# Ledger of designs, part 34: VH-VL binders against q96ev2r1098to1170

Target 1, 73 residues: q96ev2r1098to1170
Amino acid sequence: CVVSVEGLSSSTTDAQLKSLLMSVGPIQSLQMLPQQRKAIAKFKEPAHALAFQQKFHRHMIDLSHINVALIVE
Short names: E, the ipSAE of ESMFold2; O, the ipSAE of OpenDDE; V2, 0.75 times the mean of E and O plus 0.25 times the DockQ between their complexes.

## First folded at step 20 (VH-VL; framework fv_vulinacimab)

Design w2 (at its last look DockQ between E and O 0.79; V2 from the best seeds 0.65)
Fold by OpenDDE, look of step 20:
Structure w2 (fold): chain C 73 residues (1-73), chain A 120 residues (1-120), chain B 112 residues (1-112)
Amino acid sequence: as target 1 above (73 residues)
Amino acid sequence: QVQLVQSGGGLVQPGGSLRLSCAASGFTFRSYTMHWVRQAPGKGLEWVSGISGSGDDTHYADSVKGRFTISRDNSKNTVNLQMNSLRAEDTAVYYCAKGPYWSSGYFDYWGQGTLVTVSS
Amino acid sequence: DVVMTQSPLSLPVTLGQPASISCRSSQSLEHSSGETYLDWYVQKPGQSPQLLIYLGSNRASGVPDRISGSGSGTDFTLRISRVEAEDVGVYYCMQAEQTPYTFGQGTKLEIK
């Protein structure tokens, strides 16, 4: 149920990324790591994590291609 | 309302330098990508450069790489284009353009354009 | 780089008649997110370019419904159902699927 989002702009806000994540499905948690240009998000449903990864991997946001990976727990 | 007001440009000899500036207002500047697009006399549009909202990411057309530098000052709501080693083929009207909110895909507002003429 | 090819390059049209411009890309402009990164712009005489259609089929603010964009993948079309005098200008398609962003050659719409 967890995805990592890398390659975010340093100014990306929680609200922005949360909105993107929520477009696929509800999330349980979101942790922003601005210094790493990274975020960790947990979806309530595993299927949404997979869908998010498939849908938004390599998506260009703010002139940055984000890398979305599933984190295996 | 959104406004993009450009300044700079002019006539310069080959090898010279110019700096273009674009002052933005009417939107949360740092949340939007900014771009420069140019148009040679009687020709079509050519994307030149783009910069992310934070300024962390910059992109350039191959034709200007190593010579042009895009930058922004989010405290002043300005985007700039430093043009060095100018060539005759850089002669064009340069437009600054606003990207979409925290994303890419289009330019919904454009500046009035600035003429840059490179000639000996 | 993605190559954008417009046709025709010159488009003389009688007032009140429809117009259609084609734009083809050398690779798909559709992202897995469902977004299609193809825009249409018009540059009217003596003016800066202005956005008409974004992301394939969305009309920009103030654009009349007689102007529409359609298409998918690599084949796109801009349509004007009833051409008016104010439609005179050069129309450009642009891909923003990847940098460098690239424009079509432009289509000059004139009134016959």
Scores: ipSAE 0.602, ipTM 0.926, lowest interface PAE 1.0, mean pLDDT 95
Fold by ESMFold2, look of step 20:
Structure w2 (fold): chain C 73 residues (1-73), chain A 120 residues (1-120), chain B 112 residues (1-112)
Amino acid sequence: as target 1 above (73 residues)
Amino acid sequence: QVQLVQSGGGLVQPGGSLRLSCAASGFTFRSYTMHWVRQAPGKGLEWVSGISGSGDDTHYADSVKGRFTISRDNSKNTVNLQMNSLRAEDTAVYYCAKGPYWSSGYFDYWGQGTLVTVSS
Amino acid sequence: DVVMTQSPLSLPVTLGQPASISCRSSQSLEHSSGETYLDWYVQKPGQSPQLLIYLGSNRASGVPDRISGSGSGTDFTLRISRVEAEDVGVYYCMQAEQTPYTFGQGTKLEIK
């Protein structure tokens, strides 16, 4: 149910990232870790976490390829 | 309306330096990537450099790495290209171009171009 | 770096006839997000380049319906269904799948 998103631009807000996550499915939580250029999000359904990772891994946002990984919780 | 107005350029000897500027208006500058693309006389287009809207990330073509530096000032809505250690093959018209934040590529607006000539 | 190869490099065409320009990449330009990272530009005589087609097949603002982009993977085509005098210029494809972004060599479209 949990994904990490690394390589985020420092200008990407939690609202913007939440919108991207919600385009795939509803989320339970979003934790921004700006010092690491990272965020951790939990989806309500594991299938949505997988779909988000498959869809957006290596997607370019603000000239940075983001790295999306599934995290075992 | 979106407008990109370039300045700088001119004639310089090999080994010299120049600084190009591009002033943007008509859009939220910090929300877009900015790029430099050049065209040598009689030749095609070559992407030179790009900078993220935040300024955190910069990218360069191999031909200019270590010699050129892209920067932006989001308070003045300008993107700049500092060109050092210039060579004859850097002679070109240089264009600034606006790119997207949430995707990659597609330069929907271009500046008027600025000629840089590197000659003895 | 991704190598982009255009053909033909010179394209003389009769007014009112169709024109087709091919662009091939050394790597796939498709992304799992559904985006196709191929753009087309034209540089008309004495002008800056201008965007025609973005993300594979989307027409930029002000680009007429007679100009279209198609293709997927590594093979892409720009088609002009009926060439008009204003179409004279040099056409470039560009990949944006990864930096450095790279252009094809250009195709000079001329009225014969």
Scores: ipSAE 0.614, ipTM 0.900, lowest interface PAE 1.0, mean pLDDT 93
ESMFold2 (binder alone), look of step 20: mean pLDDT 93; pTM 0.959

Design w3 (at its last fold request DockQ between E and O 0.15; V2 from the best seeds 0.00; counts 0 for: pae E 4.7 > 2, placed apart)
Fold by ESMFold2, look of step 20:
Formats: structure tokens, C-alpha cells, sequence
Structure w3 (fold): chain C 73 residues (1-73), chain A 120 residues (1-120), chain B 112 residues (1-112)
């Protein structure tokens, strides 16, 4: 159910990223790690985490490819 | 009403330097990527450089890497291209272009173009 | 770098007739989402380039339905169903999957 998102622009806010995550499915939590250009999010359903990874892994945001990885609990 | 107004071109000898500027209006400048694309006389388009809205990420074509530097000033709504060690093959019309934050490519607005001539 | 190859490089066409321009990439432009990162631009005489098509097939604002993009993977086509005088210009494909962004050589569309 958990994804890491790396390579985020320093100007991407938690509200913006939350909107992107929720475009795929409801989330349980979002932790922003801006110093690492990273975020960790947990979806309520594991299928949504997989769908988010497929849709957005290596998607370009603000001229940077983000890396979306599934995290094993 | 999006506008990109360019300045800073001219005639320069080989090995010289020149700085191009592009002034943006009609959109939230810091929320968009900015790019330079050039066109040598009678030739096609070549993407030269791009910069993230935050300014933290910059990218260059191999042909200009190490010689050109893209920068932006989000307080003045300008993107600049510092061009050093100029060569005859850098002779071109240079365009600035607006790109998206949330996607790639999609250069929907372009400046009017600025001619740079590198000649003895 | 991804190499983009256009064909033909010169395209004389009769007013009212269709025109097609081919573009091939040295690598697939498909993203895992299924989206195709291929743009088309036109540069009309004396003007800056203008965006026509993005993500392979989506028309930019103000682009008429008679202009369309298609294709996937490495093989792409721009089609003008009925050429009008205002369509004269040089057409470029551009891969937008990754930097450095790269253009095709251009196709000069002329009225014959």
C-alpha cells in the first residue's frame, strides 16, 4: 500500500502532491521529506499504490523525472 | 495574455560572450519550466536548454554544455541564457519557450526570437 | 540522444488535398502510463514556432480538427485532411520523453 516518490521539485507542496495521489485513489497518509526531494504515501488499497506507480514512475514534473517505488511493509 | 519578449542578441566574434533575456508576463512564471530553442539560418529547430520553475534543475543539449548557462529570476519574471566561448555554429535565431510544470514538452508559447550572429 | 527522423523533407501539396508527414524515433516514446511523448510544431513563414499536437494525438488550443496526430512507439504521423493556404510552413516533430528534447529535421509544406 506504500509508495515512495523521489525527485520532487523543491516547490511542490504537500497539497499539490496529495491531489496527485488522490487522483488515483484514497490515501491513508502522506509524509513530505522536502530536504530529500522525497515523499512517502500510503494508499488505503494496494491496487491504487500499484496504479500510481505505473502512471507516474518516471513522469516528468518540473523538468525532473520522479521515481515512484512500491515499498514492502 | 501570455507574452514572452526577448532581448540581448547581436553580432559577436568567435570566442566571445553574449547574454540573452526573455521577459515573461500573463502567467505565474515560477510555476512553469522555461526553455531555449535555436534555429540556424535555413535550418531546423534545436532545443538548447531548459530550467525548472524552481530554478533547481537545469538541462543542456550536448552541443552547448559547459559553454551556455540557463538561469531565471522569478522576482523579475525573466529567463536568461549566458553564452560563452561562442562558435560560428552557434549563429541562430534563439527562441525562449514556456513549458509545463506537471508534464514534459508542450511548448505552448514562444518569444519572437533573437538573432545571434557569430562571425569574424 | 533520441534521434527523430522526418519524411518527406519537402511536401508540395495541392490546395484542398490531404497531406501526411511521417516521424520516426530511435527509441520508443511510450511511457508506462500508455502516454506517447511526441509533439508536433509548425513554423509559418516569418513566425515563431507554434504547438499543434502534444502527447501524440491531442490538439493544442485553436488547432482545427482537420489537423491530427497519430502513431505510437516509434512511428508517428501528422495528417492535414484538407490543406489550406494558411498551412504553409515547416512542420517539426519533437520527442518530449526526456531531455535533451530533440526535433526532427522539419518538413516544408508548400502549395503547388
Amino acid sequence: as target 1 above (73 residues)
Amino acid sequence: QVQLVQSGGGLVQPGGSLRLSCAASGFTFRSYTMHWVRQAPGKGLEWVSGISGSGDDTHYADSVKGRFTISRDNSKNTVNLQMNSLRAEDTAVYYCAKGPYWSSGYFDYWGQGTLVTVSS
Amino acid sequence: DVVMTQSPLSLPVTLGQPASISCRSSQSLEHSSGETYLDWYVQKPGQSPQLLIYLGSNRASGVPDRISGSGSGTDFTLRISRVEAEDVGVYYCMQALDTPYTFGQGTKLEIK
Scores: ipSAE 0.625, ipTM 0.910, lowest interface PAE 1.1, mean pLDDT 93
Fold by OpenDDE, fold request of step 24:
Structure w3 (fold): chain C 73 residues (1-73), chain A 120 residues (1-120), chain B 112 residues (1-112)
Amino acid sequence: as target 1 above (73 residues)
Amino acid sequence: QVQLVQSGGGLVQPGGSLRLSCAASGFTFRSYTMHWVRQAPGKGLEWVSGISGSGDDTHYADSVKGRFTISRDNSKNTVNLQMNSLRAEDTAVYYCAKGPYWSSGYFDYWGQGTLVTVSS
Amino acid sequence: DVVMTQSPLSLPVTLGQPASISCRSSQSLEHSSGETYLDWYVQKPGQSPQLLIYLGSNRASGVPDRISGSGSGTDFTLRISRVEAEDVGVYYCMQALDTPYTFGQGTKLEIK
């Protein structure tokens, strides 16, 4: 249910990324790591995590192709 | 209302330098990518450079890489293009352009253009 | 780099008649997100370029519904159902899938 999003703009807000994540499905948690240009999000449904990874991996945001990976728990 | 007002440019000899500036207003500047696009006399449009809203990422066309530098000051709502080692083929009208919110892609607003002439 | 090819390069049109411009990309401009990164711009005489269509088929603000964009993958078309005098200018397609962004050669629309 967990994805990592790397390559984010350091100024990306929780609201911005949350909106993107929520476009696929509801999330349980979101942790922003701006110094690492990274975020970790947990979807309520595993299928949404997979869908998000497939849909938005290499998506260009703020002139950066984000890297979306599934985190195995 | 969104506005992009350009300044700078002019005539310079080959090898010289110029700095272009674009002052933005009417939108949350830091949330949008900014770009420079040029047009040589009688020719088409060529993307030159782009900078992320935060300034974390910059991109350049191969034709200007190593010579041009794009930068922004989000406290002043300005984007700049420092052009060094100018060549005759850099002669063009340069436009600043606004990208979409947070994301990347289209240019929905353009500056008025600034003529840069490189000639001996 | 993605190569954009427009046709025709010159387009004389009679007022009131339709016009169509083709744009082809050297690779697909569709992203897995469902977005298609193809834009259309017009540069009218003595003016800065202006956005007409973004992400393949979305009209920019203020663009009349007689202007439309369509297509997918590598083949795109800009259509003007009834050409008006104000439509005179040079039209460009542009891909924004990846940097460097690249434009087509431009299509010069003129009134016959």
Scores: ipSAE 0.848, ipTM 0.958, lowest interface PAE 0.6, mean pLDDT 97
ESMFold2 (binder alone), look of step 20: mean pLDDT 93; pTM 0.959
OpenDDE, look of step 20: ipSAE 0.815; ipTM 0.954
ESMFold2, fold request of step 24: ipSAE 0.135, 0.013, 0.114; ipTM 0.804, 0.668, 0.792
ESMFold2 (binder alone), fold request of step 24: mean pLDDT 93, 93, 93; pTM 0.959, 0.957, 0.959
OpenDDE, fold request of step 24: ipSAE 0.837, 0.834; ipTM 0.956, 0.956

Design w4 (at its last look DockQ between E and O 0.74; V2 from the best seeds 0.70)
Fold by ESMFold2, look of step 20:
Structure w4 (fold): chain C 73 residues (1-73), chain A 120 residues (1-120), chain B 112 residues (1-112)
Amino acid sequence: as target 1 above (73 residues)
Amino acid sequence: QVQLVQSGGGLVQPGGSLRLSCAASGFTFRSYTMHWVRQAPGKGLEWVSGISGSGDDTHYADSVKGRFTISRDNSKNTVNLQMNSLRAEDTAVYYCARGPYWSSGYFDYWGQGTLVTVSS
Amino acid sequence: DVVMTQSPLSLPVTLGQPASISCRSSQSLEHSSGETYLDWYVQKPGQSPQLLIYLGSNRASGVPDRISGSGSGTDFTLRISRVEAEDVGVYYCMQALQTPYTFGQGTKLEIK
């Protein structure tokens, strides 16, 4: 249910990333870690975490390929 | 009206330096990536460099890495290309182009082009 | 670097007839999302380049329906169903999957 997103632009806000996550499915929580260019999000459904990783891993956002990894709880 | 207006360029000897500038208007500049693309006389297009809207990330073609520096000033809506250690093969028309924040490529607006000539 | 190869490099066409330009990449331009990172541009005489097609097949604003892009993986085609005089120019494909972005060599479309 949990993904890490790394390589985020420092200008990406929590609202923008939340919108991106929710384009795939509902989320339970979002923690922004901007100094690490990272966020951690939990989806309500594990299938949505997998779908988000498949859709956005190595996707280019603001000239940065973001890294999306599934985290084992 | 989206506009990209370029300045700088000119004639320089090998080993010299030039600075190109591109002034943007008609859009929220910091929300777009900016790029330089060049075209040698009679040749095709070559992407040279790109910079993120935030300025966090810069990228370069191998042919210019270490010699050219892309930068932007989001308060002045400008993107710049500092070109050092110029070589004859850098002779080209240089274009600035706008790219998207949430995707890649998609250069939808281009400047008018600026000629850089490197010859002895 | 991803190498982009266009053919033909010179394309004389009769007004009103179709034209096709091929572009091949040295690696797949498909992302795991299913999106294709391939753009097409035209440079008309004396002008800056102009975006025609993005993400493989989407027309940029103001591009007429007679111009289309297709293909997937490593093989892509730009098609003009009926060539008009205003279509004269040099056409470039560009991969946008990764930096450095790379263009094909260009295809010069001319009226016979």
Scores: ipSAE 0.611, ipTM 0.902, lowest interface PAE 1.1, mean pLDDT 93
Fold by OpenDDE, look of step 20:
Structure w4 (fold): chain C 73 residues (1-73), chain A 120 residues (1-120), chain B 112 residues (1-112)
Amino acid sequence: as target 1 above (73 residues)
Amino acid sequence: QVQLVQSGGGLVQPGGSLRLSCAASGFTFRSYTMHWVRQAPGKGLEWVSGISGSGDDTHYADSVKGRFTISRDNSKNTVNLQMNSLRAEDTAVYYCARGPYWSSGYFDYWGQGTLVTVSS
Amino acid sequence: DVVMTQSPLSLPVTLGQPASISCRSSQSLEHSSGETYLDWYVQKPGQSPQLLIYLGSNRASGVPDRISGSGSGTDFTLRISRVEAEDVGVYYCMQALQTPYTFGQGTKLEIK
């Protein structure tokens, strides 16, 4: 149920990324790591994590291609 | 309301330099990508450069790579285009344009344009 | 780079009649997110370009419903159901799927 999002712009806010994540499905948690241009999000449903990865991997946001990976628990 | 007001430009000899500036107001500047688009006399539109909201990422058309530099000052709500080693083919009206909110895909607001003429 | 090809390049139209402009891209402009990164702009005489349609089919603010964008993949169309005098200008499609963003050649719409 966990995805990592890398390549985020340093100005990306929690609200912005949360909105993007929520467009796929409800999330349980979101941790922003701005110094790493990274975030870790947990979806309530595994299917949503997969869908998010499939939909938004290499998606250009703020002129940056984000890398979305599933984190295997 | 959203406004983009440009300044700079003018006449310069080949090999010279110019700096364009675009002052933004009416929106949260740092949340939007900014771009430069140019139009040679009697020709179509050509995307020149873009910069992310934070300024961390910059992109350039091949025609200007190594010669032009896009930058922004989010404390002043300005985006700039430093143009070096100018060539005749760089002659154009240059427009600054706003990208979408924390995303990519279009230009919804444009500056009034600035003429850059490179001629000996 | 993605190549954008518009047709026709010149479009004389009688007032009140419909107009249609085609735009073709060298590769699909559809993203896995479901978004289509094709925009339409118009540059009216003596003015800066202005956004008409974004992401394939969405009208920008203030754009009348007589103007519409459609298409998918590599083929797109801008339609004006009833051309008015204020529609005179040069229309451009643009892909924003990837940098460099690229424009079509432009279509000059004139009144006959």
Scores: ipSAE 0.755, ipTM 0.945, lowest interface PAE 0.7, mean pLDDT 96
ESMFold2 (binder alone), look of step 20: mean pLDDT 93; pTM 0.955

Design w5 (at its last look DockQ between E and O 0.84; V2 from the best seeds 0.00; counts 0 for: pae E 3.0 > 2)
Fold by ESMFold2, look of step 20:
Structure w5 (fold): chain C 73 residues (1-73), chain A 120 residues (1-120), chain B 112 residues (1-112)
Amino acid sequence: as target 1 above (73 residues)
Amino acid sequence: QVQLVQSGGGLVQPGGSLRLSCAASGFTFRSYTMHWVRQAPGKGLEWVSGISGSGDDTHYADSVKGRFTISRDNSKNTVNLQMNSLRAEDTAVYYCAKGPYWSSGYFDYWGQGTLVTVSS
Amino acid sequence: DVVMTQSPLSLPVTLGQPASISCRSSQSLEHSSGETYLNWYVQKPGQSPQLLIYLGSNRASGVPDRISGSGSGTDFTLRISRVEAEDVGVYYCMQALQTPYTFGQGTKLEIK
């Protein structure tokens, strides 16, 4: 149910990232870690976490390619 | 009411340096990518450089890599292009351009252009 | 680098008639997110470039609906359904899939 998103620009807002996540499915939580250029998000359904990773891994945001990984809970 | 006002152009000799500046207003500057695009006389457009909203990430065309440096000052709402080791082929009108809210790689607003001439 | 090739490079058109400009990329501009990283600009005489179409087919603010973008993969088209005098200028496609961003050579649209 959990993804990490790395390579974020430090100017990326939680609203921007939340919108991208919710385009795939409903989320339970989003934690922004801007000092690490990273965010952690939990989807309500595991299938949505996988779909997000498949759709957006290496997507370019703010001139940065992001890396999306599934996290084992 | 987005405005991009450019300055810093002029005539320089080959091997010289010049600094271009672009002052932004009418939007939250730090949230948007900024870019430089040039146009040699009678020629098409060439993307030169881009910088992320925070300034963390910079990118350059191969033709200018190592000679040009893009930077921004988010406290002054300016983006700059430091041009060193200038060559005749760098002669162009230079435009600053604004990316959209959220990264997607297009330029919705452009400055007025600044002429740089590199000639003996 | 992604090479962008426009045709024609010169496009004389009679007022009120349609115009089409083709743009071909050396590699696909599609991303798994569903986005198409192809944009169109016009540079009218004596002016800075202006955005017309972004991300494949979306019209920029203030662009009339007689101007449209279409295509996918490596083949893209800008279409003006009825050319007006204000449409005179040089039209550029640009890819933004990867840096360096690259433009086509430009298509000069003029009234004949």
Scores: ipSAE 0.245, ipTM 0.822, lowest interface PAE 3.0, mean pLDDT 90
Fold by OpenDDE, look of step 20:
Structure w5 (fold): chain C 73 residues (1-73), chain A 120 residues (1-120), chain B 112 residues (1-112)
Amino acid sequence: as target 1 above (73 residues)
Amino acid sequence: QVQLVQSGGGLVQPGGSLRLSCAASGFTFRSYTMHWVRQAPGKGLEWVSGISGSGDDTHYADSVKGRFTISRDNSKNTVNLQMNSLRAEDTAVYYCAKGPYWSSGYFDYWGQGTLVTVSS
Amino acid sequence: DVVMTQSPLSLPVTLGQPASISCRSSQSLEHSSGETYLNWYVQKPGQSPQLLIYLGSNRASGVPDRISGSGSGTDFTLRISRVEAEDVGVYYCMQALQTPYTFGQGTKLEIK
């Protein structure tokens, strides 16, 4: 149920990314790692994590193509 | 209301330098990408450069790479284009343009344009 | 780079008649997110360009219902159902799927 989102701009806020994540489904947690231009999010449903990865991988945000990967727990 | 007011430009000899500036107002500047688009006399539009909201990422057309530098000052709501080693083919009206919120993909507001003429 | 090709380059139209501009991209402008990174702009005489359609088919604020954008993949069309005098200008399509962003050559719409 976990995805990593890499390539985020340092100005990306929790609210912005949360909104993007929530467009696919509800999340349990979101951890921003601005120094790494990265975030880790956990969806409530595994299917939503997969859907988010498939839908938004290489999506351009703030002139950066984000890299979305599934994290196996 | 959103406003983009440009300044700078003018006449310069080949090899010279100019700096364009665009002052933005009416929106949360740091949340939007900013871009420069130019138009040579009697020609179409050409994307020149773009910068992310934070300034972390900059992109350039191949035609200006190594010569032009885009930058922004979010404390002053300004985006700039430093143009060095100017060539005759850089002659154009330059527009600053605003991107969408926390994303890229289109320009919904444009500056009034600034003429840059490179001629000996 | 993605090459954008517009047709026609010159479009004389009679007032009240419809107009159509085609834009073709060298590669698909669709993203897995569902977004289509094709935009239309118009530059009216003596003015800065202005956004007409964004992301394929969305009308920008203030754009009349007469103007619409459609298409998918690599083929796109801008339509004006009833051309008015205020529609005179040069129309550009632009892809924003990847940098560098690239424009079509422009289509000059004039009244006959």
Scores: ipSAE 0.778, ipTM 0.949, lowest interface PAE 0.7, mean pLDDT 96
ESMFold2 (binder alone), look of step 20: mean pLDDT 93; pTM 0.957

Design w6 (at its last look DockQ between E and O 0.77; V2 from the best seeds 0.71)
Fold by ESMFold2, look of step 20:
Formats: structure tokens, C-alpha cells, sequence
Structure w6 (fold): chain C 73 residues (1-73), chain A 120 residues (1-120), chain B 112 residues (1-112)
């Protein structure tokens, strides 16, 4: 399953965000959309996408509350 | 050794302006949020403003919104507070403080404080 | 805004005895990321504030084991198991769940 992460700091790199995602489970892909302050990530297991959304929605990174949403494929 | 050294305080009349500065050393400045916290004479602490490590995100207490502007210069390792339209209730010691990037709150290092007095 | 209420506001204590300071928030400071967004600071006479406890219960560097933080939901406690003379100061809790960050009113700890 796929998550969107919005509200990212402009200084957050793909490596940094990948570390956060991987703290929940392995990922298949990560696309950074920095102009939109957004990223799209696909987890290998749908349960990990749900867990990431539940755990990190509204988590604060660099004074910005990130918005994590599940995307149905 | 983490150090936050402040400057720019003083006496100003109501409606006036001041710019506070905080010079940082001993850590990777751009990787931390920076904040201003004030304390009116004989009173408690009030968070005033915060700025992201990149400088892209800024936040303000309602009491200062529209009058104060937080900024940072990552090439000089400074955070600044531009204070406009000052009022008597802005009289306080102002502290700069270092906050985390990957979390929220917990100001682990503070500057020495600078006094701003707003009076006629 | 999240309102933080401390009690007591004045805390005279006998040297060597325990002290407890209570802090209540107007809403839960828990987050699904398993963090509790409540910090404690002390301001000793003539000094800048110093971090004591962060994220509910973690001791900041250099803070002695006799100082601890605990709490659940909206109720939090700072405990000093044995008060020493250097503990004199004003103690503040702060919520960091959301901006604006807000402090309690402060608790003045004094030796009686």
C-alpha cells in the first residue's frame, strides 16, 4: 500500500525520510516531490503503510506537522 | 561546546522597533529549529516564535503575530527577531533557544537572555 | 491553545526531603508515535532556563537521577527524591504537542 507525506521541510532529504519510513517496514519505492513539499512511498506490505500513517500522521519534523494519508492503488 | 550568544536589546518607546540577534556555535546550526522565549519581569515563560532549520517554516504566538518576524542566516549561524510596533507588554527578557529537527519542543540550550524595555 | 496548569505555585521544602510538582494540560499530550510532548525546565536564580526532562520522562544530559518525570494523558509530575540546596528555582512544564508552545505558570521551589 501507498502513503503520501505532505508538509515536509524543504531541507528533508530522501535519505532522511527513507530512514523514517523504514523504521516501520521495508519500502519498495520513494518519490520526492519537493516543489509540493510532498513524498509518495510504497511499502512492501500494506500493513506497514497503515502502521506508518497511524504512527506518524501529524508528527512534527522541522516545525512542520506532516500529513500522512493512505492512497489506494 | 554549544553556545548561544545574544545581542540587540535595550530601551525603546512604544511603537518603536528593535532587532534581536542570537549567534550560535558548537553544533550544525541548519539542522536544528530555533526559538525565542520571553519572560516579563516577575512573570513566567512565554514562547514567542520558532523557525525551522531551513528557515521555510515560521510560527508565532498570537500576542506577537503580525508585529514580530523571526529569521535565520545559516551562513552566519544567527537567528534574529525583528520586533516592530512594540508595546509596553513586550517588556521582557528574551531568550533564544535551540530545538530539535526530528521532534518537537525540548529546548536543550538557551542563550543568556537580553532585556527589552518598552516605555515612554 | 493548550493550557498548562501547575500546582503548587509555591513549594517550600525541607532540605533532603522529596518534592513533587504537578502539571495538567487542557488536552492530551500523547501522540501515536509513542511520544508524550511534555517537557520540564528549571530556572535557577539569576540564570537562563535549563532543560530537565523531555518527552515526558527522559532526563536531559547532566540531570541527576533524583529528578524524574512521569505522567499520563493530561496529568504530569516532576519529582525530586531528595531536595538539595542547588534545586532552588522556578520549575516550568511546557507542552510541545503543537504550536504555540505553552508553559505552566511556574512553581517556585524554596528551602524552608
Amino acid sequence: as target 1 above (73 residues)
Amino acid sequence: QVQLVQSGGGLVQPGGSLRLSCAASGFTFRSYTMHWVRQAPGKGLEWVSGISGSGDDTHYADSVKGRFTISRDNSKNTVNLQMNSLRAEDTAVYYCAKGPYWSSGYFDYWGQGTLVTVSS
Amino acid sequence: DVVMTQSPLSLPVTLGQPASISCRSSQSLEHSNDETYLDWYVQKPGQSPQLLIYLGSNRASGVPDRISGSGSGTDFTLRISRVEAEDVGVYYCMQALQTPYTFGQGTKLEIK
Scores: ipSAE 0.547, ipTM 0.893, lowest interface PAE 1.4, mean pLDDT 93
Fold by OpenDDE, look of step 20:
Structure w6 (fold): chain C 73 residues (1-73), chain A 120 residues (1-120), chain B 112 residues (1-112)
Amino acid sequence: as target 1 above (73 residues)
Amino acid sequence: QVQLVQSGGGLVQPGGSLRLSCAASGFTFRSYTMHWVRQAPGKGLEWVSGISGSGDDTHYADSVKGRFTISRDNSKNTVNLQMNSLRAEDTAVYYCAKGPYWSSGYFDYWGQGTLVTVSS
Amino acid sequence: DVVMTQSPLSLPVTLGQPASISCRSSQSLEHSNDETYLDWYVQKPGQSPQLLIYLGSNRASGVPDRISGSGSGTDFTLRISRVEAEDVGVYYCMQALQTPYTFGQGTKLEIK
């Protein structure tokens, strides 16, 4: 149920990314790592994590392509 | 209301430099990408450069890479285009344009345009 | 780079008649996020370009409903159901799927 999102703009806010994540499904947690231009998010449903990865991997946001990967727990 | 007001430009000899500026208001500047689009006399539109809201990421058309530099000052709500090593083919009206909120896909507001003429 | 091809390049139209402009891209402009990154702009005489349609079919604020965008994949169309005098100008499609963003050649709409 966990995805990593890399390549985020350093100014990306929790609210912005949360909105994007929630567009696919509800999340349990979101950890922003601005210094790494990275975030870790946990979806409530595994299917949503997969859907998010498939939907938004390599999506250009704020002129930056994000890399979305599933994290195996 | 959203406003983009441009300044700079003018006449310059080949090899010269110019700096364009675009002052933005009416929106949370740092949350939007900003772009420059140019139009040679009697020609169509050409995207020149874009910069992310934070300024971390910049993109350029191949025709201007290494010569032009896009930058922004979010404390002043300005985006700039430093143009060096100018060529005759850079002659155009340059427009600054606003991108969408924390995303990509369109330019919903444009500046009034600034003429840049490169001629000996 | 994505190549955008418009047709026709010149479009004379009688007032009140419909107009249609085609835009074709060298690759699909549909993203896995379900968005289509194709915009339409118009540049009216002596003015800056202005957004008409964004992301394929969304009408920008202030754009009348007689103007619409449609299409998918690599083929797109801008339609004006009833051309008015204020519609005179050059219309451009643009892809924003990837940088560099690229415009079509432009279509000059004139009144016959």
Scores: ipSAE 0.823, ipTM 0.955, lowest interface PAE 0.6, mean pLDDT 96
ESMFold2 (binder alone), look of step 20: mean pLDDT 93; pTM 0.959

